# Ledger of designs, part 32: VH-VL binders against q9nrl2r1430to1533

Target 1, 104 residues: q9nrl2r1430to1533
Amino acid sequence: GGVHELSAFEQLVVELVRHDDSWPFLKLVSKIQVPDYYDIIKKPIALNIIREKVNKCEYKLASEFIDDIELMFSNCFEYNPRNTSEAKAGTRLQAFFHIQAQKL
Key: E = the ipSAE of ESMFold2; O = the ipSAE of OpenDDE; V2 = 0.75 times the mean of E and O plus 0.25 times the DockQ between their complexes.

## First folded at step 18 (VH-VL)

Design z9 (framework fv_ficlatuzumab; at its last look DockQ between E and O 0.93; V2 from the best seeds 0.79)
Fold by OpenDDE, look of step 18:
Structure z9 (fold): chain C 104 residues (1-104), chain A 124 residues (1-124), chain B 107 residues (1-107)
Amino acid sequence: as target 1 above (104 residues)
Amino acid sequence: QVQLVQPGAEVKKPGTSVKLSCKASGYTFTSYWMHWVRQAPGQGLEWIGEINPSDSYTNYNQKFQGRATLTVDKSTSTAYMELSSLRSEDTAVYYCARETYSEGWPYYYYMDVWGQGTLLTVSS
Amino acid sequence: DIVMTQSPDSLAMSLGERVTLNCKASQSVSNWVSWYQQKPGQSPKLLIYGASNRETGVPDRFSGSGSATDFTLTISSVQAEDVADYHCQQSYSTPYTFGQGTKLEIK
């Protein structure tokens, strides 16, 4: 995208990271703490990775950026039952993201 | 039948602490988040916090941060809310409420079962 | 914190009339709004979740609508047993917040 879009992506990532429910998504899941995670999740992603991609201007379309964010949430809901703390945090964070993404 | 049972009333003096209980039955205690909500006389509802009984993860209303403590006893399927440094303004009915979730996307979390509430009176 | 403001604070309606209760959020909460009914001396009872989904067992005269900041609970034909306080609540973000409530009475 254009310079304006890149700035918008940066700002949105900052807002996501600062959100109270961002803690499950700040970095990749530890294989040590969750040994079977990467057997189940084939496209792992986290906010720090997305931030790096934004900084490197790897997103040429808003849809690409949105796809990665949605993948992040999809991974969470695929691995975690809805009653888990991670899934609940993800659900609220995703709702936040959907509202903010409308501004892109 | 899903039930949340709370004691009827507690009377405390200012500056003391109280620990309110909420006994759950009729469902898997660890599978649903528990919320605490209070209601001062003639006033609206006020959210205190939530706890996941499975891992004891908690979120608090900042208004109560450091003063309210949510815990659970899995062996007895009981949730607890401890409130310290009580003041007259803490006089209210305190409810525990089970949170469930909708099936499929979009996802919603909502409080579908409530206890009958405990009336806490704080007075000198 | 997100502020939920209900209106009116109270109203008295005749049996069979259409009742409209409003709830406004200080910012967008998408459709993450629930409505509760609280009869005198009782605990709140869930009526609507997700702005427009009726809880199981709730009479079909109750309906919810709205999105973003403006939400409505409607009783198509108010009954005597509907006398209660009604609370809206957002679950979009913590802390969860409730409106101040609307008292519904029958004339």
Scores: ipSAE 0.887, ipTM 0.949, lowest interface PAE 0.5, mean pLDDT 96
Fold by ESMFold2, look of step 18:
Structure z9 (fold): chain C 104 residues (1-104), chain A 124 residues (1-124), chain B 107 residues (1-107)
Amino acid sequence: as target 1 above (104 residues)
Amino acid sequence: QVQLVQPGAEVKKPGTSVKLSCKASGYTFTSYWMHWVRQAPGQGLEWIGEINPSDSYTNYNQKFQGRATLTVDKSTSTAYMELSSLRSEDTAVYYCARETYSEGWPYYYYMDVWGQGTLLTVSS
Amino acid sequence: DIVMTQSPDSLAMSLGERVTLNCKASQSVSNWVSWYQQKPGQSPKLLIYGASNRETGVPDRFSGSGSATDFTLTISSVQAEDVADYHCQQSYSTPYTFGQGTKLEIK
C-alpha cells in the first residue's frame, strides 16, 4: 500500500528483529543443522525474507504482511513442541507482535 | 507427587559466592522450564531467570546478568543457581519454581509448583 | 522493565465479603498475568494464569479478569484461610515482574 503503510511494515519488522526472542526467526532454518525441518515445514519463512519483501514492495495489502508473520510463528509451533526454547521464544515474540500490530 | 526440595538456609560472607540447589521429583525434569525468584525480607518477589533443563538454554534478569548462573544436572534432576560477589542486599529467600503450560492455544506458561525456598543470609 | 502496581497495599475484610484486588501494568501485557497467593511463612501458590484461568484445585470463589493494563483478582466470599499476600505477575516480557503485593487480613 501507501508510503506510510510500507514504513509501518519496516518499523514493525525492525522491532521484531530487536526483540530478545527473535533469535529463532532471523534467518531460515538450516537443513544441515535440522535435517528433517523441510520434511515437515513446506512454506518456510523468516524475518530477513519478510524484510526483503517489504523493501521490494511485494506486500500489496497489510493482510499479506501479517499473514507472512503469522506463518512464521505457525511454522515454529508446528515444528517445535511447547517446552522447547524455540517455541517459548516464538510465543513471547508473537504476543509482542500482536500488540505492535494494532498500530497498523 | 511433584516436589521441589531446597535447603532451608545458607549463611555467607560478602564478596563470596553461593550455589543453591533445587531437587525435583515426581515429573519428567527435562520437560519443564525452571525459574528462580527471590524475596528480600518484607519485600516483593523478584525474578532472577529461567533455564530449560533439556538444552540448558537460559534467560536472565538484566540486574543479575554476570552474577547469576543457572545450571542443571539431568542425572540427579537438580537445578542450581549460583550467585557471585555477594552483598548484604542479596539477603533473601530464594525460590525455584517449575513452569508448566496450557493444553492448547494460546499457550500460557506459568509457575505451578514452587520450592519452599532457601533463606540466604549475607553478613559480615 | 514493566512495572506492576497493585492496590490497595493492604485490606482488612469481614468473613463472607467480596474482595477485589487490583493490578496495573505500566504497558500492555495482553492477558499474560498470573496471580499468586502467599500465606504467612509459605511459598507462593498459583491461583490464576492467563488473567482469568483458575488453576486446578483452586476454590471457585477465586476469579481473575482484565487485559492489557488493568487486572483484578476477586474473592467472592472471603474465608479465614484466605489471609495472605497476593501477587500479580506479568509473563509478557522478560524480565518477568511482580506487583509489590496486597496483604489481605480478616477483621
Scores: ipSAE 0.595, ipTM 0.887, lowest interface PAE 1.6, mean pLDDT 93
ESMFold2 (binder alone), look of step 18: mean pLDDT 93; pTM 0.944

## First folded at step 19 (VH-VL)

Design x5 (framework fv_iluzanebart; at its last look DockQ between E and O 0.71; V2 from the best seeds 0.82)
Fold by ESMFold2, look of step 19:
Structure x5 (fold): chain C 104 residues (1-104), chain A 124 residues (1-124), chain B 107 residues (1-107)
Amino acid sequence: as target 1 above (104 residues)
Amino acid sequence: EVQLVQSGAEVKKPGESLKISCKGSGYWFTDYWIGWVRQMPGKGLEWMGIIYPGDSETRYSPSFQGQVTISADKSISTAYLQWSSLKASDTAMYFCARGWYYDYEPEGLYFDYWGQGTLVTVSS
Amino acid sequence: EIVMTQSPATLSVSPGERATLSCRASQSVSSYLAWFQQKPGQAPRLLIYGASTRATGIPARFSGSGSGTEFTLTISSLQPEDFAVYYCQQYENWPYTFGQGTKVDIK
């Protein structure tokens, strides 16, 4: 991606981190606190990793960036039943993401 | 340029409180772990604990649990190490360091940038 | 907790020669092993992480090897600025622990 897309990715991640429902996604889930998480989720990702990848220009295509964000939400919905606080936060943040992504 | 700048040297008496600081700049402070390391005079390095400033999750080495408090104020990109009542045995150099994942392992952090150290001297 | 043991305690080496430093873990740490350099009055500097990956800006004369319980830091041609104390550190299991250090002195 071009310089415009890289700046847009940074802006979008900043807005996601700032959102009230970002709390399940800020960093990788702890193996100590959630021992079975990595038995279920094999491709872990979090907002701090995505922002680091943007900072290091590791996304070559906008689709790669979008895929990591969607993977983050998919992991949340796969591990957490629909009625959990984590899944509800994921639903709201994903909706916010889709709105913000349209502005770019 | 990533920098960790620590507060200045401290000279204290036993029983006094102390809070030393580590200010991060040149990166997204809330995205990385911050760890604290003690080095007693003429001795090696000891991990004390770590904090994730983004949500204040902390972990302490068993040797330091209950002996110090690690905290952060993400609004000013600063982590802290605090004693409620210093002992002479707390005399040491204290470093902060920035931690990141090795191979996407949540508990496998390596520490790439270090503060300059804060010398704490506790004596009567 | 995992005990890290370094040998030798002091290593005397002439400038331009090879230095070999050893680090042993009390149980497997896989490749979650880092090496640090510390000069007098300075903070530690990360040299190697993941047992063998050089950190950014670290000269090629520094190399790390090993896995599991036994690890080696090699300095292929010692320079004057390399005389320092070297620490290994495991980050496989909390609490993270350092070895006691190897001092590399001029012979």
Scores: ipSAE 0.817, ipTM 0.924, lowest interface PAE 0.8, mean pLDDT 94
Fold by OpenDDE, look of step 19:
Structure x5 (fold): chain C 104 residues (1-104), chain A 124 residues (1-124), chain B 107 residues (1-107)
Amino acid sequence: as target 1 above (104 residues)
Amino acid sequence: EVQLVQSGAEVKKPGESLKISCKGSGYWFTDYWIGWVRQMPGKGLEWMGIIYPGDSETRYSPSFQGQVTISADKSISTAYLQWSSLKASDTAMYFCARGWYYDYEPEGLYFDYWGQGTLVTVSS
Amino acid sequence: EIVMTQSPATLSVSPGERATLSCRASQSVSSYLAWFQQKPGQAPRLLIYGASTRATGIPARFSGSGSGTEFTLTISSLQPEDFAVYYCQQYENWPYTFGQGTKVDIK
């Protein structure tokens, strides 16, 4: 965990990471494990990347932060069929995110 | 500030087990890879393996596969390197290091912060 | 695995002089190349990553260049604290591999 006071963005990311359905999104997808992933997904992103950007104050607007998180989910649904564990986890996590994002 | 602090020097005999540690602070420990590097006396550096504490995904160098175990306890921001049965040839300095992606490349990690090292001496 | 070869093994340089260190890869590593400095009894310190990007806090006198299979670390004006062993390391393919090191000592 971090040692500094958390911003609203940081707190939301912490909640996303701690969610049971965060496992597909914790880090960038491995090319070794999923060889064709990057043939399809051209803007890869993950929660650890988003948190790093928050730490570096790269988000000047809440909309920029939200866009990256929505991209993360979009990538998941683009690559994974609806019936996969990844897509199902993504659906639940995105719903959680949408509720929490209303507080931003 | 980012810091990696390793456990102290170890003096062991062949056949004994050992577990050394690397504690990270000053950053989100679960978001970065941790790697272990061996440096035998008077020799160069060798990658042993890497672990992602967030989900415990682990990769070993071929020469170290099955020879050591790399693990992490994210609740205390600590990574571990352990041997079930030490050999004299395990005598070396062991470093841990923090890894991050270069150019959004999931397989290409550069290591920007290092622990101070743990000296392990194994002799009869 | 990708083999990294450094030259020369030892480089004797006077303070204030330019030092040029070479690193060769057995196959292309693109720009996934890092340089490290290590002093006796200390951990390696990252100098350069991405072949040419200085790590945070690294003096401007350190520069990296190259791509593919040939790489160079240059110290424009050697300072007393720069005498050490320098390693290149590729991170294009796992397992990541180091060169054998170049020792920069005082002429």
Scores: ipSAE 0.896, ipTM 0.951, lowest interface PAE 0.5, mean pLDDT 96
ESMFold2 (binder alone), look of step 19: mean pLDDT 91; pTM 0.929

Design x6 (framework fv_iluzanebart; at its last look DockQ between E and O 0.89; V2 from the best seeds 0.83)
Fold by OpenDDE, look of step 19:
Structure x6 (fold): chain C 104 residues (1-104), chain A 124 residues (1-124), chain B 107 residues (1-107)
Amino acid sequence: as target 1 above (104 residues)
Amino acid sequence: EVQLVQSGAEVKKPGESLKISCKGSGYYFTDYWIGWVRQMPGKGLEWMGIIYPGDSETRYSPSFQGQVTISADKSISTAYLQWSSLKASDTAMYFCARGWYYDYESEGLYFDYWGQGTLVTVSS
Amino acid sequence: EIVMTQSPATLSVSPGERATLSCRASQSVSSYLAWFQQKPGQAPRLLIYGASTRATGIPARFSGSGSGTEFTLTISSLQPEDFAVYYCQQYENWPYTFGQGTKVDIK
């Protein structure tokens, strides 16, 4: 049950990280490069953080894991206009995630 | 268990090139930052730079910008520090360390695991 | 860059006594402050991060306090293995910077 679910989360994150469109999401946004990011985004998150939470067994439910992934995409779309490379990458990666998440 | 293992001591002459290594294990190497710290003989600690192996983003301290090159090969979980032309003043102990976020509100990193250090001696 | 200043340069303490080390930042670093211990021939070891959180495996006799520009590391009862050099380090802004260190030696 729980152990198998955690393994599924871990595997899904591995697939997300390996995806060509994961580059905006690998780690927290740089405040050096984007000085106003943390003024706008109040709950920053990234794939490395999500994987750390998986490793620490912080997700008790699949819905909690999915919520963090969706938050990650939500942050991207909140900060980045639709025509940016980040938003376009996010759109594609989110579509991939939604397909994979159906297996959870 | 998390470990950082560095390459062995080096004895070089001025003008020679050098590349030392730091291999991480026991964790997802691409998800954590790696930093390099210099400690000259009998002196304190100095941050040289940090790298995120997942995308190779690299930041240098101003004093070390253009003086060294920090890189990583994520396929073998290894970070590198290299000089194109060593100087006598590069004689020092060099440490690598693993960095993680204190909180998710900033990029502030604390460094919880350290390599054993690599002694580099440069003399004529 | 943010300058970190430690005091005293050397602190002579007897085993069993309390040791108090100070660290000052040239500007506020909030709680982004770490303390390290280093013994001769060894790598630094993380003691405290977030100004007051003990790292894994660190004895309870080590405690950190402070915020903003003034910080303190306290060793409640000095043990023989605690004689070493201690560094504070800010990670509020890159480049991260260390204090010059405080040497704790035996009185």
Scores: ipSAE 0.889, ipTM 0.951, lowest interface PAE 0.5, mean pLDDT 96
Fold by ESMFold2, look of step 19:
Structure x6 (fold): chain C 104 residues (1-104), chain A 124 residues (1-124), chain B 107 residues (1-107)
Amino acid sequence: as target 1 above (104 residues)
Amino acid sequence: EVQLVQSGAEVKKPGESLKISCKGSGYYFTDYWIGWVRQMPGKGLEWMGIIYPGDSETRYSPSFQGQVTISADKSISTAYLQWSSLKASDTAMYFCARGWYYDYESEGLYFDYWGQGTLVTVSS
Amino acid sequence: EIVMTQSPATLSVSPGERATLSCRASQSVSSYLAWFQQKPGQAPRLLIYGASTRATGIPARFSGSGSGTEFTLTISSLQPEDFAVYYCQQYENWPYTFGQGTKVDIK
């Protein structure tokens, strides 16, 4: 919603970016390093894109913001086997996100 | 207001080192790619490489791999282009530019804001 | 790497007339194409991205079209400030590459 809610989204993204396990999610995945990523993941997203959308007031509903964050994690788990560093980081960051989201 | 401000012109001798800078302001510096472009006197534009300041991931054009170092210091919102040993053939105008995603369906970047350029002259 | 070829190399046009610039890619770049304007002693300025999307603050007389391998920049009713060099640039795949430029001169 309003200005207070958008400020809360901004704060949450700051906390996600600061978290040690944010490294797989900072920017879109490299096609050079991961050539098949965009063949598998059709709705890519990353923390820098989400932050830009918050700052441009592109989220009209809190659910839209939450959906993008959960899409980010869903993409990670869809592409990466559960034993990978990426998937483990995603699991920990998602748990952190759920805790922080309750504080809103 | 997005701005990219580059360091001033340089006159150097072959064999000297050089580090030129590009300071970004008016946006989240760590969220956008920064690229470097060379323009030799009277010639067109050539991409040299790009960096994501948020994690320092870099990519070099094959023609420039091993020829220059691209780096960033996110604490002062600054990207750098560096030579360990300049050659006369490095005489050119060097631009930095900010990159962003076109449609999020790929990582392809268009470059929307440009620095004013840094003239580097390398002569005996 | 993807080679971008612009034509013509130089285009002589009278003020108020239409200029049409072409850019061809050696392989498909989909719509990941940008056009830049550069005046002497200045940095390039983004005109068009996504093949046809006008950048913020660019006058409506600039339009882009095309997809895949063939692209066009059109400048309707050329103004005195439009005489410059124009570059296309693909960003489909790294390394990103520029065309060699088209110089638009006063006829």
Scores: ipSAE 0.731, ipTM 0.909, lowest interface PAE 1.2, mean pLDDT 93
ESMFold2 (binder alone), look of step 19: mean pLDDT 94; pTM 0.952

Design x7 (framework fv_iluzanebart; at its last look DockQ between E and O 0.67; V2 from the best seeds 0.81)
Fold by OpenDDE, look of step 19:
Structure x7 (fold): chain C 104 residues (1-104), chain A 124 residues (1-124), chain B 107 residues (1-107)
Amino acid sequence: as target 1 above (104 residues)
Amino acid sequence: EVQLVQSGAEVKKPGESLKISCKGSGYFFTDYWIGWVRQMPGKGLEWMGIIYPGDYETRYSPSFQGQVTISADKSISTAYLQWSSLKASDTAMYFCARGWYYDYEPEGLYFDYWGQGTLVTVSS
Amino acid sequence: EIVMTQSPATLSVSPGERATLSCRASQSVSSYLAWFQQKPGQAPRLLIYGASTRATGIPARFSGSGSGTEFTLTISSLQPEDFAVYYCQQYENWPYTFGQGTKVDIK
């Protein structure tokens, strides 16, 4: 990556991306790979989108940042059954996020 | 500032292998797509393929599928384009470019920053 | 693949004059259309994306319009540095495809 002076939000996203369970959330879900995804999910989001918003200083409040992260997980649980690898990864990553978010 | 810096000009013979590089800086390399574009001498632009360095998902244009390999090393913010066996017809300028989503469309990427290009000359 | 066709092949314009470039798609690409400028020995530079949005740092004299299958790039007052080849490119469907280019040269 480039040279960045990381804010608290940026640092948290870095930690999320580096987490082993981040793989379902790295980028927007492909329409080619999952043709019905966007029939169900109407507000798509991913860690790269969230980080871009952080970089553009679009989050004025911590709550706005947290809302987008929670949306990301909500989308995952809405589309993926509980027994899927995606949902299980999401559950673990969300737990990690909730611990880290307490430091914001 | 966002920059893509490509490796230097190459002069090769038919049958030789080649791997050229594109290094990104000034942004989180893993978060953006990288694409490769060919421009033959005096001709227009052709998309070859794209790669997402975050998970290495790769797509090729049909005309380039199986003809080249696109890869990346996110640890050094570098994307690669390689040939196992060059042809004279591979003589061209090759550009890399950074891609981002338009309107949250995962399949619709616009490319806002470009490398300076790598000239590849293949001749006997 | 979607075929992009640009016209005219060459456009001769005097400095200060208006330049109008056309781009047609073989099928609808909605607004997933970009315009690029390329000067000799240089990489393409993004001018417009989303059919009508100027990229960062692009002068206001450049504007894009259109949707579906017909698109236009307008340079309201041609500057000396604007003489170049211009490409349109669709990114509605992979593989992305370029037009063959329009060369804008000095009249």
Scores: ipSAE 0.911, ipTM 0.955, lowest interface PAE 0.5, mean pLDDT 96
Fold by ESMFold2, look of step 19:
Structure x7 (fold): chain C 104 residues (1-104), chain A 124 residues (1-124), chain B 107 residues (1-107)
Amino acid sequence: as target 1 above (104 residues)
Amino acid sequence: EVQLVQSGAEVKKPGESLKISCKGSGYFFTDYWIGWVRQMPGKGLEWMGIIYPGDYETRYSPSFQGQVTISADKSISTAYLQWSSLKASDTAMYFCARGWYYDYEPEGLYFDYWGQGTLVTVSS
Amino acid sequence: EIVMTQSPATLSVSPGERATLSCRASQSVSSYLAWFQQKPGQAPRLLIYGASTRATGIPARFSGSGSGTEFTLTISSLQPEDFAVYYCQQYENWPYTFGQGTKVDIK
């Protein structure tokens, strides 16, 4: 993508991080705190990594950026049962993301 | 560009409290771990603990657990190291440093930018 | 905790020559190994991470190698500004630990 797409990616990540339901997604899940997480999730991703990739201009297309965000939510739903606080936060943040992403 | 600026040198007496600071700029402060390292006079480097300013998750090396408090205020991009009651053996240089994942490993952090250090002298 | 042992304690090398510093871990740290340079009165400077990846702005004369328990930092052509203390550090397991340092003196 171009400079305008990179600015849009930055703005969207800012909005996601500021959202009240971002707390499960801020950083990679701790292997010490959640020992079995990486037995299940093989392609980990988090908002801090996505923002770093935006900062380094690693996304060439909007679809690549969207794919990383959707992977983040998919990991959440794969690991966490739907009645957990993490899964509920993921559902709400994903809905927010879909509204904001229409602008890309 | 990326900078970690620490508070100035401190001269204290045993039993006094102290809070020193590390202010980050030129990057997204809440996205990176911040760690504290002690260097006693003429000695090597020792990890004290780390904090993730985005959610304040904190870890201490066992020898420093209960001896210091590591905290942050993300609204002003600042991490802190504090003592409730200083001892003469706390005399040292204290560095903060910024940490990032190696190879997307959540527990494997390397520290690329360092503060200038804060000399703390405790004597009576 | 994982003990990091550096050798030699002091290394004297003439300018333009190669310096080789060793670091041994008490158990495997895979490639989670960093090297730092510290000059008198200064903060540590990251040279190498991931055992062999040079950090941003580090000259090509600095190279790292090894994995598991044995690691080497090589300075291929020593410059006057390279005299310092060098530390290895594992970051495979918390708490992260440093070696005791190798002082490089220019002979």
Scores: ipSAE 0.797, ipTM 0.921, lowest interface PAE 0.8, mean pLDDT 94
ESMFold2 (binder alone), look of step 19: mean pLDDT 91; pTM 0.928

